VHH binders against f1rkq4r372to572. Designs and how they scored, part 15

Target 1, 201 residues: f1rkq4r372to572
Amino acid sequence: KQMVRVLERVCTTLLGLEDQLNALDRAAGDGDCGTTHSRAARAIQGWLKESPPPASPAQLLSKLSLLLLEKMGGSSGALYGLFLTAAAQPLKAKTDLAAWSAAMDAGLEAMQKYGKAAPGDRTMLDSLWAAGQELQAWKSPGANLLPVLTKALLENAEAAAEATKNMEAGAGRASYISSARLDQPDPGAVAAAAILRAILE
Below, E stands for the ipSAE of ESMFold2; O stands for the ipSAE of OpenDDE; V2 stands for 0.75 times the mean of E and O plus 0.25 times the DockQ between their complexes.

## First folded at step 7 (VHH; framework vhh_gocatamig_d2)

Design b2 (at its last look DockQ between E and O 0.92; V2 from the best seeds 0.00; counts 0 for: pae E 3.5 > 2, unsure alone 64.8 < 65, SAP .685 > .668)
Fold by OpenDDE, look of step 7:
Structure b2 (fold): chain B 201 residues (1-201), chain A 118 residues (1-118)
Amino acid sequence: as target 1 above (201 residues)
Amino acid sequence: EVQLVESGGGLVQPGGSLTLSCAASGSTFSDSYLAWYRQAPGKKRELVAGITSGGYTLYADSVKGRFTISRDNAKNSVYLQMNSLRAEDTAVYYCAVGDLWSYEYDHWGQGTLVTVSS
């Protein structure tokens, strides 16, 4: 039930960001990044209406991976599918903070390896990587440190997203545009940070 | 101007096999995410398979174990091997190409019709 609420919050967040993400995407893309994420949100909402999500985090991420791959459209669907499939693996055995840290790392590694991009390339990797670094740093804290971890994680992810406005694009369509023309953050990075906030707030 | 041209479509019986090809001109695939989509009459376009520049393959659940996507960068082509074809696989199949990190496809083919019927 808590998971459903989290997913619904993610969906609401993405739907709310549609215009903003589209606007950001007009700088270097075709202006539909927000629409694509809204499609993902609607797909998730539709899925949740059919049945409760899996209780297992690993199964949940795997199902979400397939759903986004099939329903989200664009190459972003592939990215999220790739990430979530990899992230699901460490969660099969356990679901403590260390496992979630490992899940994040697995997803990030998969994106880099199979997507051929790296943090600093002005992509959603920047936000997710920043979050992953915090998870690594705090993967063995006491329960009373979780709020501090959450705050730091979100701030760093959002800061990383914003920082993409000053990055030279190393991947994506923006990489074909002079950095001097890029003065807005990457919509993928912004979306990723927003998703994290929706999950953790 | 970049052009994608699909080929290999046709009529096939249930249980049969077919290989689709998509060749690009005016650009290279080496760094691109490549995908096959299909659209049946009266239905929405749906993903069939994708392959990243790093070689990771993704499949719709409905085609897993039956379809195989592959790429040949030297030939600037992507392929879809379709085995154990079913009536529900009948659709126009489209090739799509884009930078994975653009979150979108840059180019689409005109499509090739696959009809699975006894």
Scores: ipSAE 0.684, ipTM 0.858, lowest interface PAE 0.8, mean pLDDT 92
Fold by ESMFold2, look of step 7:
Structure b2 (fold): chain B 201 residues (1-201), chain A 118 residues (1-118)
Amino acid sequence: as target 1 above (201 residues)
Amino acid sequence: EVQLVESGGGLVQPGGSLTLSCAASGSTFSDSYLAWYRQAPGKKRELVAGITSGGYTLYADSVKGRFTISRDNAKNSVYLQMNSLRAEDTAVYYCAVGDLWSYEYDHWGQGTLVTVSS
């Protein structure tokens, strides 16, 4: 129901960004980042037509992890799979706001450890890390500050995605390209920020 | 110029085992994401297993518990141990190398055929 609407919003967002993400990817890659994310969106849409998503958030993230791993054709599926598998673990017992903040932290830790990257390396991690810094207030939520916290999270993630245009690549193919060709944002960081906005709107 | 060469394919009985290998020349694997894909007749190429530069392994649900991916960076090689093989595992198997954070695979091998039949 409400989770189906969120997932459809994410899919619609990714399908709408296909050309933009492909254009950004051509600066440091082969120009298929948008196509890969569209393939993920179509796989999610197909899955939702055949079955309702699991009611358990941990089961939902685990299912999405496997679906993306199997259906995305690029290494993005491994990145999302890595994140989502780790993020599902804190959500097995509880699903309050603190558990969701812990889920984000677990996903970020897995990406850094197993992807051998850190904030500042001009990757998808930059936007997710920025979002995670704002999420720490959710572990000790105040009274009715969620709209303010959500706005701060989204603005921080989007600003971090844009800031990747000023970073030198510290990981991946972009590290082999002159800095002049890196005057555009990282496509993975742009996609991650857009996914977060689709989820939290 | 990077070249990927798969080997180890062949005909095996159901329930049997096979080890695929893929060796690279022209560059090192040490910072790369490595994967095995397969393509059965009439189907799209699908992921079988992947391994990150940090050592994290990922498996498609259909092979989890039966297949094991590993890497030997000193030999520029990636391996797929395939146990408890089924007829559904019949496919051409491809190795791929890419940069995890550039969101793409740079190079693909030519493939090695695995046929599982009695």
Scores: ipSAE 0.341, ipTM 0.699, lowest interface PAE 3.5, mean pLDDT 83
ESMFold2 (binder alone), look of step 7: mean pLDDT 78; pTM 0.789

Design b3 (at its last look DockQ between E and O 0.01; V2 from the best seeds 0.00; counts 0 for: pae E 16.0 > 2, grease 26.3 > 24.2, SAP .694 > .668, placed apart)
Fold by OpenDDE, look of step 7:
Structure b3 (fold): chain B 201 residues (1-201), chain A 118 residues (1-118)
Amino acid sequence: as target 1 above (201 residues)
Amino acid sequence: EVQLVESGGGLVQPGGSLTLSCAASGSTFSDSYLAWYRQAPGKKRELVAGIYSGGYTLYADSVKGRFTISRDNAKNSVYLQMNSLRAEDTAVYYCAVGDLWSYEYDHWGQGTLVTVSS
């Protein structure tokens, strides 16, 4: 039940950001980032109407991976599918904070390895990497520290997204235009940070 | 101008095999994500398989164990080996290329028809 609520919040968030993300992408690309993410949201919503999601986090991420690959489509679907497939692996054994940290790291590693991008390239990696760093710092906090961790994680992710407005693009369509023309944050980074907030708030 | 050209489609009996090829021209895609899609009559286009830079692959559940996607960067090509073909595999198959960080595919082929029928 809680997982469904979280996923629905993610979907609502992405649908709400469609125009903003498209606008950001028009500045640096072809203006379809928001539309693509909305397609993901609709795919997830449709999936949830069919059946409840798996109880296992590993199974959930694996199912989401396939869903996004097949229904979200595009290169974004492939990218998220890659991330989620990798992230699911550490969660098979455990689901504590350390396992989620490992999941994030696995996803990030896969994105970098197979996506040929790195933090600082003005992509969603910037936001996700910032979040991952915070998770690493707090692998075993007490229950009372979780709110602090969440706050720090979200602030760092959102700050990283915003910081992309000052980065030279090392990947994506923005990498084909002059950095002097890039004065807005990367829509992928913004989307990633928003997803994290939707999950953790 | 970048072009993707599929080939290898045709008529095959159930249980048969077929290899599709997609050749890219006008650019190199050694670091690009490559994918095969298919669209059956009256159905939506669906992912069949994808291959990332470095050779990592993902497949639709419906083709796992039967289809194999591969790439040859030297030939700027992507392939789809299809074994144990079924009637439901009948479709127009498309190859696509894209930057993973660019949300949508950059280029699509015109497609090649695969018909599986006895």
Scores: ipSAE 0.746, ipTM 0.879, lowest interface PAE 0.7, mean pLDDT 93
Fold by ESMFold2, look of step 7:
Structure b3 (fold): chain B 201 residues (1-201), chain A 118 residues (1-118)
Amino acid sequence: as target 1 above (201 residues)
Amino acid sequence: EVQLVESGGGLVQPGGSLTLSCAASGSTFSDSYLAWYRQAPGKKRELVAGIYSGGYTLYADSVKGRFTISRDNAKNSVYLQMNSLRAEDTAVYYCAVGDLWSYEYDHWGQGTLVTVSS
């Protein structure tokens, strides 16, 4: 089914990026961002072998939130769990394009409020924020140009991930390092952009 | 040196209650994500509850409605109120502290044993 295909593509993408994300993470962290994302991918693959995912988007995001909290290992699972739990709420009653834009807004708001970060702090939020800004076009009548809007979303998220190479770290272990030492993009931002591409292509 | 010390474990009958606490020395909790995990013999360590810097909480399905996580940043402490205890809650309970944006927990406590038995 279509949701299983999307989830498997996300998993394949993350498994393929493990070494690259770990290498990026070594510049300002433990070098384990790729390893934690691979654990998430394997957990999702295992879950899919046991049962089909829920058809309801709200139930899907809620179950993914719990799965990642339990299986990613470390605080990365709490980060995605926070986003997904908040994003599920607007999708409980409606699943139209405006509801999906509201879901992104809710997830971004939760990350900023409870994660204490903002765009420009050199985190995965930079990529997700850029995508969320593009998703605002999904709220209004006239979102009949989905291919164009999707392309713009992915390009904006990927450009924001690359731009983190020039940012001063405002969160995480990298926040103990001056901006002059961070000449590569944030691994979390790269991972987030890659996930979005796997979902939308 | 950062050290996390759990306390409050013990032997309790089914249906009883316990409060676990975890205190930090050598650093502050105020911006950190805090979690309780547990590990029963022969099983993997599993999430029980997490609390974010702003007070937002998430729970494992198995404990939802029975356990409450809370934090006191002034005391550098995190708590787990455990009500309606069941035999399946028997485990060593660990607290963990981490930064969401660093992807791994920074520190784990040594654990406190909770035994739920007649």
Scores: ipSAE 0.362, ipTM 0.724, lowest interface PAE 3.3, mean pLDDT 82
ESMFold2 (binder alone), look of step 7: mean pLDDT 78; pTM 0.788
ESMFold2, look of step 8: ipSAE 0.000; ipTM 0.115
ESMFold2 (binder alone), look of step 8: mean pLDDT 78; pTM 0.790
OpenDDE, look of step 8: ipSAE 0.735; ipTM 0.879

Design b4 (at its last look DockQ between E and O 0.01; V2 from the best seeds 0.00; counts 0 for: pae E 14.0 > 2, grease 24.8 > 24.2, SAP .692 > .668, placed apart)
Fold by ESMFold2, look of step 7:
Structure b4 (fold): chain B 201 residues (1-201), chain A 118 residues (1-118)
Amino acid sequence: as target 1 above (201 residues)
Amino acid sequence: EVQLVESGGGLVQPGGSLTLSCAASGSTFSDSYLAWYRQAPGKKRELVAGIYSGGYTLYADSVKGRFTISRDNAKNSVYLQMNSLRAEDTAVYYCAVGDLWSYTYDHWGQGTLVTVSS
């Protein structure tokens, strides 16, 4: 029930950003990043109307991975699919905060290893990597779990998304632009940061 | 309460120029994403241009090279310079403000009409 509310908030967020993400994508891509994420959001909404989501976080992420690979498509769908499939593994045994941090790490590793993306390549990985760095503080003994840490994680991810405006394209569709710097943030990084805010807010 | 007031709309000949302004009261634009949207008769509202808090801009393909968005945070204002206007630019133009990376805009103006007519 609580997971359904989070998923619906993510979907509403992505649907609301369609125009902005498409406009950002036109600077360096096909102009369809917003449409692609809206397609994912609608697929998730449709799935939720037909059945309750799995109670297990590992099963949930695995199901979302398959759904996005099937319905979202494209390089973004593949990257999300790789991330979610790998992130599901640490959550099979435990679902505490350390396990969620490990899930983030596993997802990031999969995107880099199998998706050929790295921080600084102007992709959605830039936002997710920044979030993962902040989440590491949640593993340590004595980690502060106050709302301030959640706010810092979101601000770090959003700042990383903004910083992609100064990056040379190194992966994804933006990589087809010559080495010239882009004046706009990467739409995939913006979308990833917005998803994180919808989840944690 | 934040209020947005657009101004500068009017009738202009094809090929002409027009500058739209949007002023905010009740709060500051600092750290806000600002955008201009437009809605032509019988069409859906569409993004025209946006500007991030740091000054970085984006544009719809249909207006690239012809329109320029700018902001003056000290004056709580955002501007849209429209050059080489065409008949298809005829629309009600709205300014909007939201949080950086927000999924929606917190406030919208009531709009200013731009008519491009021969």
Scores: ipSAE 0.000, ipTM 0.191, lowest interface PAE 14.0, mean pLDDT 74
Fold by OpenDDE, look of step 7:
Structure b4 (fold): chain B 201 residues (1-201), chain A 118 residues (1-118)
Amino acid sequence: as target 1 above (201 residues)
Amino acid sequence: EVQLVESGGGLVQPGGSLTLSCAASGSTFSDSYLAWYRQAPGKKRELVAGIYSGGYTLYADSVKGRFTISRDNAKNSVYLQMNSLRAEDTAVYYCAVGDLWSYTYDHWGQGTLVTVSS
């Protein structure tokens, strides 16, 4: 039931951001980033109406991957699918903090390897990577304060998203546009940070 | 220019088998996520199977246990082995690549028709 609530928050967040993300994407893309994420949200909501999500985090992420690949479409659907599928793997054996950290790393690695983006390229990877770096701190001694880590993780992710407005586009659709036109954050990065907040709030 | 060309489609009886092939040109996709989609008449396009560069595979629930996706990096190709075919598997099958941030995931081949009928 807790998982359902988390997913509902994610969906509500994405639906609420539709216009904002589309506006951001008009300058750097085709203006449908928000609509694409809303489609994902509606797909998840529809799925939740059919049946409860899997209890296993690994199965949940895998199922979400398939759902997004099928229903979300676009570059984002493919990239989230890649991320989620990879992230599911470490969670098959364990679901402790270390496993979730490994899951994030696996997802990030897959996104870089398959998506051909790197941190600093002004993509959704920037937000996710920033979050991943903070999550790595959980492995450090004394870093067992989840609320503090969560706050730091979110702040870093959101800061990274905002910082994309000053980055040169190294990947994605924006890479085909003059840097002079890129004076706003990357909508993918903004969306990714918002998803993290919805999950961790 | 990236090109994907599907082949292997045709008419088959229920319970039969068929192997689809997709050859990619214009780029090397050894590190790419590759997928098969299908679209039946009057229905939306749906994911059938996907395969990652490391060999991890995923399937739609409707085809699990019956279909197998594989890849040959040397041939820059992806395959879909379809066993125990059913009438509801009738569709145009498309291959796709989804490993580039710049892509909109709309690079599709012309598709290959699979018809399952007695």
Scores: ipSAE 0.006, ipTM 0.225, lowest interface PAE 11.1, mean pLDDT 86
ESMFold2 (binder alone), look of step 7: mean pLDDT 78; pTM 0.792

Design b5 (at its last look DockQ between E and O 0.89; V2 from the best seeds 0.00; counts 0 for: pae E 6.9 > 2, grease 24.23 > 24.2)
Fold by OpenDDE, look of step 7:
Structure b5 (fold): chain B 201 residues (1-201), chain A 118 residues (1-118)
Amino acid sequence: as target 1 above (201 residues)
Amino acid sequence: EVQLVESGGGLVQPGGSLTLSCAASGSTFSDSYLAWYRQAPGKKRELVAGIYDSGYTLYADSVKGRFTISRDNAKNSVYLQMNSLRAEDTAVYYCAVGDLWSYEYDHWGQGTLVTVSS
């Protein structure tokens, strides 16, 4: 039930951001990033109507990976699918904070390795990487420090997303235009940060 | 102008094999993410297979073990080897190309029809 609520919050967030993300994408792309993410949201919502999600985090991420690959479409689906497939692996053995940190790292590594991008390239990787850094720093905090970690993680992810407005694009359509023309954040980075907030708030 | 042209579609019996090709003109695939999609009558378009610039591949669950996606950058082409074809594989198959980090495909082909029937 809790997982369903989280996923529904993610979907609601993405649907709410559709116009904003499209607007951001018009500045540096073709203006459909928001629509693509909305498609993901609708796919997840449809999936949840069919049956409850898996109880296992590893199974959940694996199912989400497949769902996004097949139903989200676009290259975004490929990116999220890649991330989630890798992230699912460390969660097979454990589901504590260290395992989630490892999951984030695995996803990030997969994106960098197979996607051939790096933090600082003005992509969704920037937000996710920022979040991953916080998780690494806080692998085993006490329960009373989790709210502090969550706050720091979200703030850094959102800051990283915003910081992309000042980055030279190293990947994506934005990389084909002058950095002088880029004065808005990357829509992928914004979307990633928003997803994290929806999950963790 | 970039153009994608699919070929290789046709009528085949269940259990048969078919190879689809997609050739690009006006641009190169070398740094692009490539994918095959299909759309059956009355159904939504769905991913069949994708191949990253790195060569990493992904497949829909329904085609795993039967289909193989590959690319030839020198020929600016992407291929889909389809084995053990089933009736449910009947669809129009489309190739798509795009920058992975652009979040959506840049170009689509016009599609090639694959019909699997006895």
Scores: ipSAE 0.623, ipTM 0.849, lowest interface PAE 0.8, mean pLDDT 93
Fold by ESMFold2, look of step 7:
Structure b5 (fold): chain B 201 residues (1-201), chain A 118 residues (1-118)
Amino acid sequence: as target 1 above (201 residues)
Amino acid sequence: EVQLVESGGGLVQPGGSLTLSCAASGSTFSDSYLAWYRQAPGKKRELVAGIYDSGYTLYADSVKGRFTISRDNAKNSVYLQMNSLRAEDTAVYYCAVGDLWSYEYDHWGQGTLVTVSS
């Protein structure tokens, strides 16, 4: 099953990044971003062993939202829960490429509105927003170019994650302990870009 | 240094109600995500409810419609109204506070015991 393989690839990716994400997190935070994402990965793995994932994308995202809220621990579960709950809504009626682009837009809007962040604030939003810009092409004819669009999406998200090293912290704990740029990428942005690559690769 | 103190736990009959509160000292809640967790004997700690600084709320499925989380930033306090209590709600309840974008909760309270029993 393709969905189980995608979810397991995300989990393996996050588990492999634990030490790197923790090291990045120590520059501006508690040094636990990698640990928190590893807890999420283990929760997803455990869930997959107990039951098949829902076939409906809206049900899948809603279930993942609840799982992360309940099992991820830390405030990052609340961030992913916010995104995934909103992203599930456009997928309830349709699951074409335009609906997936709308799902990304809804998730980004929720993070900005309820999470009080914007692109440029040095958060995981920077990577996700960059991916969302490339996903707009999914609303246009020419979906036959999906591999090219996927490559552009991943490159844009990864570049945005790297660019956060030049940003001042506009949200989160980094804004309390830094009066200058941190010169390292935001661990949340790095994690988000890695998740996207695991999903689409 | 932030200190979190829960109160309001106790013994309640099934169908009864309790209000839990959690007060903070040393810092303000105004930009923080606040949550209530619970841990029953022999089980892992689980989320009950969370509230964003915007006022947006999230609930575990098992408590939706029965529990309400609220916050009062001026009093540095977060509350959990628990109605229609069931035996399955028996647990130690903890409050937690974190910067939403820091990826982990910064502080946890010591917990308050809620027992729902006939």
Scores: ipSAE 0.066, ipTM 0.514, lowest interface PAE 6.9, mean pLDDT 79
ESMFold2 (binder alone), look of step 7: mean pLDDT 79; pTM 0.796

Design b6 (at its last look DockQ between E and O 0.01; V2 from the best seeds 0.00; counts 0 for: pae E 16.0 > 2, unsure alone 64.4 < 65, grease 28.2 > 24.2, SAP .766 > .668, placed apart)
Fold by ESMFold2, look of step 7:
Structure b6 (fold): chain B 201 residues (1-201), chain A 118 residues (1-118)
Amino acid sequence: as target 1 above (201 residues)
Amino acid sequence: EVQLVESGGGLVQPGGSLTLSCAASGSTFSDSYLAWYRQAPGKKRELVAGIYSGGYTLYADSVKGRFTISRDNAKNSVYLQMNSLRAEDTAVYYCAVGDLWSYEYQHWGQGTLVTVSS
């Protein structure tokens, strides 16, 4: 029940942002980032109508990875797919806070290693990297501070997405057409931060 | 009503340093993106530095390594330490408080003039 509510909240968040994300994408692309994320949201909604999501977090992330690779497409779909596939691995054995921190680390490593993205390249990695920095505290709990850490994680991810407004585009479609600062946040980084908020709020 | 007051501007020689500060009086900074912008005569307003609620910072390429942004949420203040100043840094500097999700800055200061001149 709870997982379905989280996934539906993610989907409604992305559908609500479609026009904003498309407007942001017009600065560095062809204006389809919001449409691409809406396709992902609709695919997830369709999946949820057919079956409940797996109870296992590892199985859930693996299924979402395959769904996004198949239905979302583009560089965003590939990056989400790499992240989710790698993040599923540490969650196979344990699902405590340390395992979730390890899952984030694995996902970030995969995006950098295989997706050719780095912090500062004006991608969704910028938001996820900021979230990962806050999750380091979860490896050495402090666990009674979880509400404070969750708030800090969301704020750092949202702030990092905003910071992309003054980065050169370093990966994806924008890398060959960008030669100056864009004055607007990267739509992929904004979408990633919004997803995290929908999950944790 | 939120009010942003910049201070610390003035005349300084090339190579000198200056610290700008911006204090808020109507609300807290703690959950906000904070930025310094500048506008020179005949030029577009441009971002100089930004700092996020978690402390992540961003700088324009032209000031990287020379300027440092910092924040003190308890004092509702943001600072810009400017070192190794150059003539092209001459501008009116503005403090801004932003909300990521609306892609607009909610509040701007009145500006403080920084003049770098021999």
Scores: ipSAE 0.000, ipTM 0.147, lowest interface PAE 16.0, mean pLDDT 73
Fold by OpenDDE, look of step 7:
Structure b6 (fold): chain B 201 residues (1-201), chain A 118 residues (1-118)
Amino acid sequence: as target 1 above (201 residues)
Amino acid sequence: EVQLVESGGGLVQPGGSLTLSCAASGSTFSDSYLAWYRQAPGKKRELVAGIYSGGYTLYADSVKGRFTISRDNAKNSVYLQMNSLRAEDTAVYYCAVGDLWSYEYQHWGQGTLVTVSS
């Protein structure tokens, strides 16, 4: 119920960003980043209509990973799959803040290790990594610090996304396009930050 | 040890129908994601259809409306009903069990050849 609402927000967000992400991607990619994310969103919506979401966060992330790997496609689909698959593992035992921090770390590690992305490469990892750093910083906050954590996490992620406009493409599709104009933020990073906002709002 | 064994492949004329079966042994997959993939000569392996434990199904655009994936948990099996077959459906078809830790399908069958030709 609550989880479904969150997923619907994510989907609505991604569908709303389709044109913007495609526009960003035309500058440094093949112009289908938005469409790819919209495909993911529609897949998730379809999934929710046909089957109730898993009860546990770990199961949810795992199922989402599989769904994205199958339906989303592209490098973004692969990277999200890697991230979500790894992130699901720490959540099997616990779902407290420490577990979510571990989940973020696991996801980030997987993206770097298997996806061959690194912070500063002008990818979705930049936004996620920024969020992860903030999450680590607040690994053991008091209960009343959660709203502050959320705000800081989102601000860092969004700032990191914006910062990609000044980065050289070290990974992703942009790195394969010699004529890419890199004066705009990476659409993957923008999308990742938007997803985080949709989740944490 | 998990083993997947496909069957049902063969030669069929365009417009014909064929049902593929995949039987799993060594583990129970009632809660697992199951899928069919295919690989044509000189092409990459591609998803054909998938089915979740909850019953949700997904299909490649090229097979939507023609292929149907289903599962029988009691038999630990997954099936692919293929109707209105086309020459471009010619491929080796593989059954797969999704492993949600390895970032990919961990278990694959040996494949069964489907040839659509007049």
Scores: ipSAE 0.006, ipTM 0.261, lowest interface PAE 10.1, mean pLDDT 86
ESMFold2 (binder alone), look of step 7: mean pLDDT 78; pTM 0.793

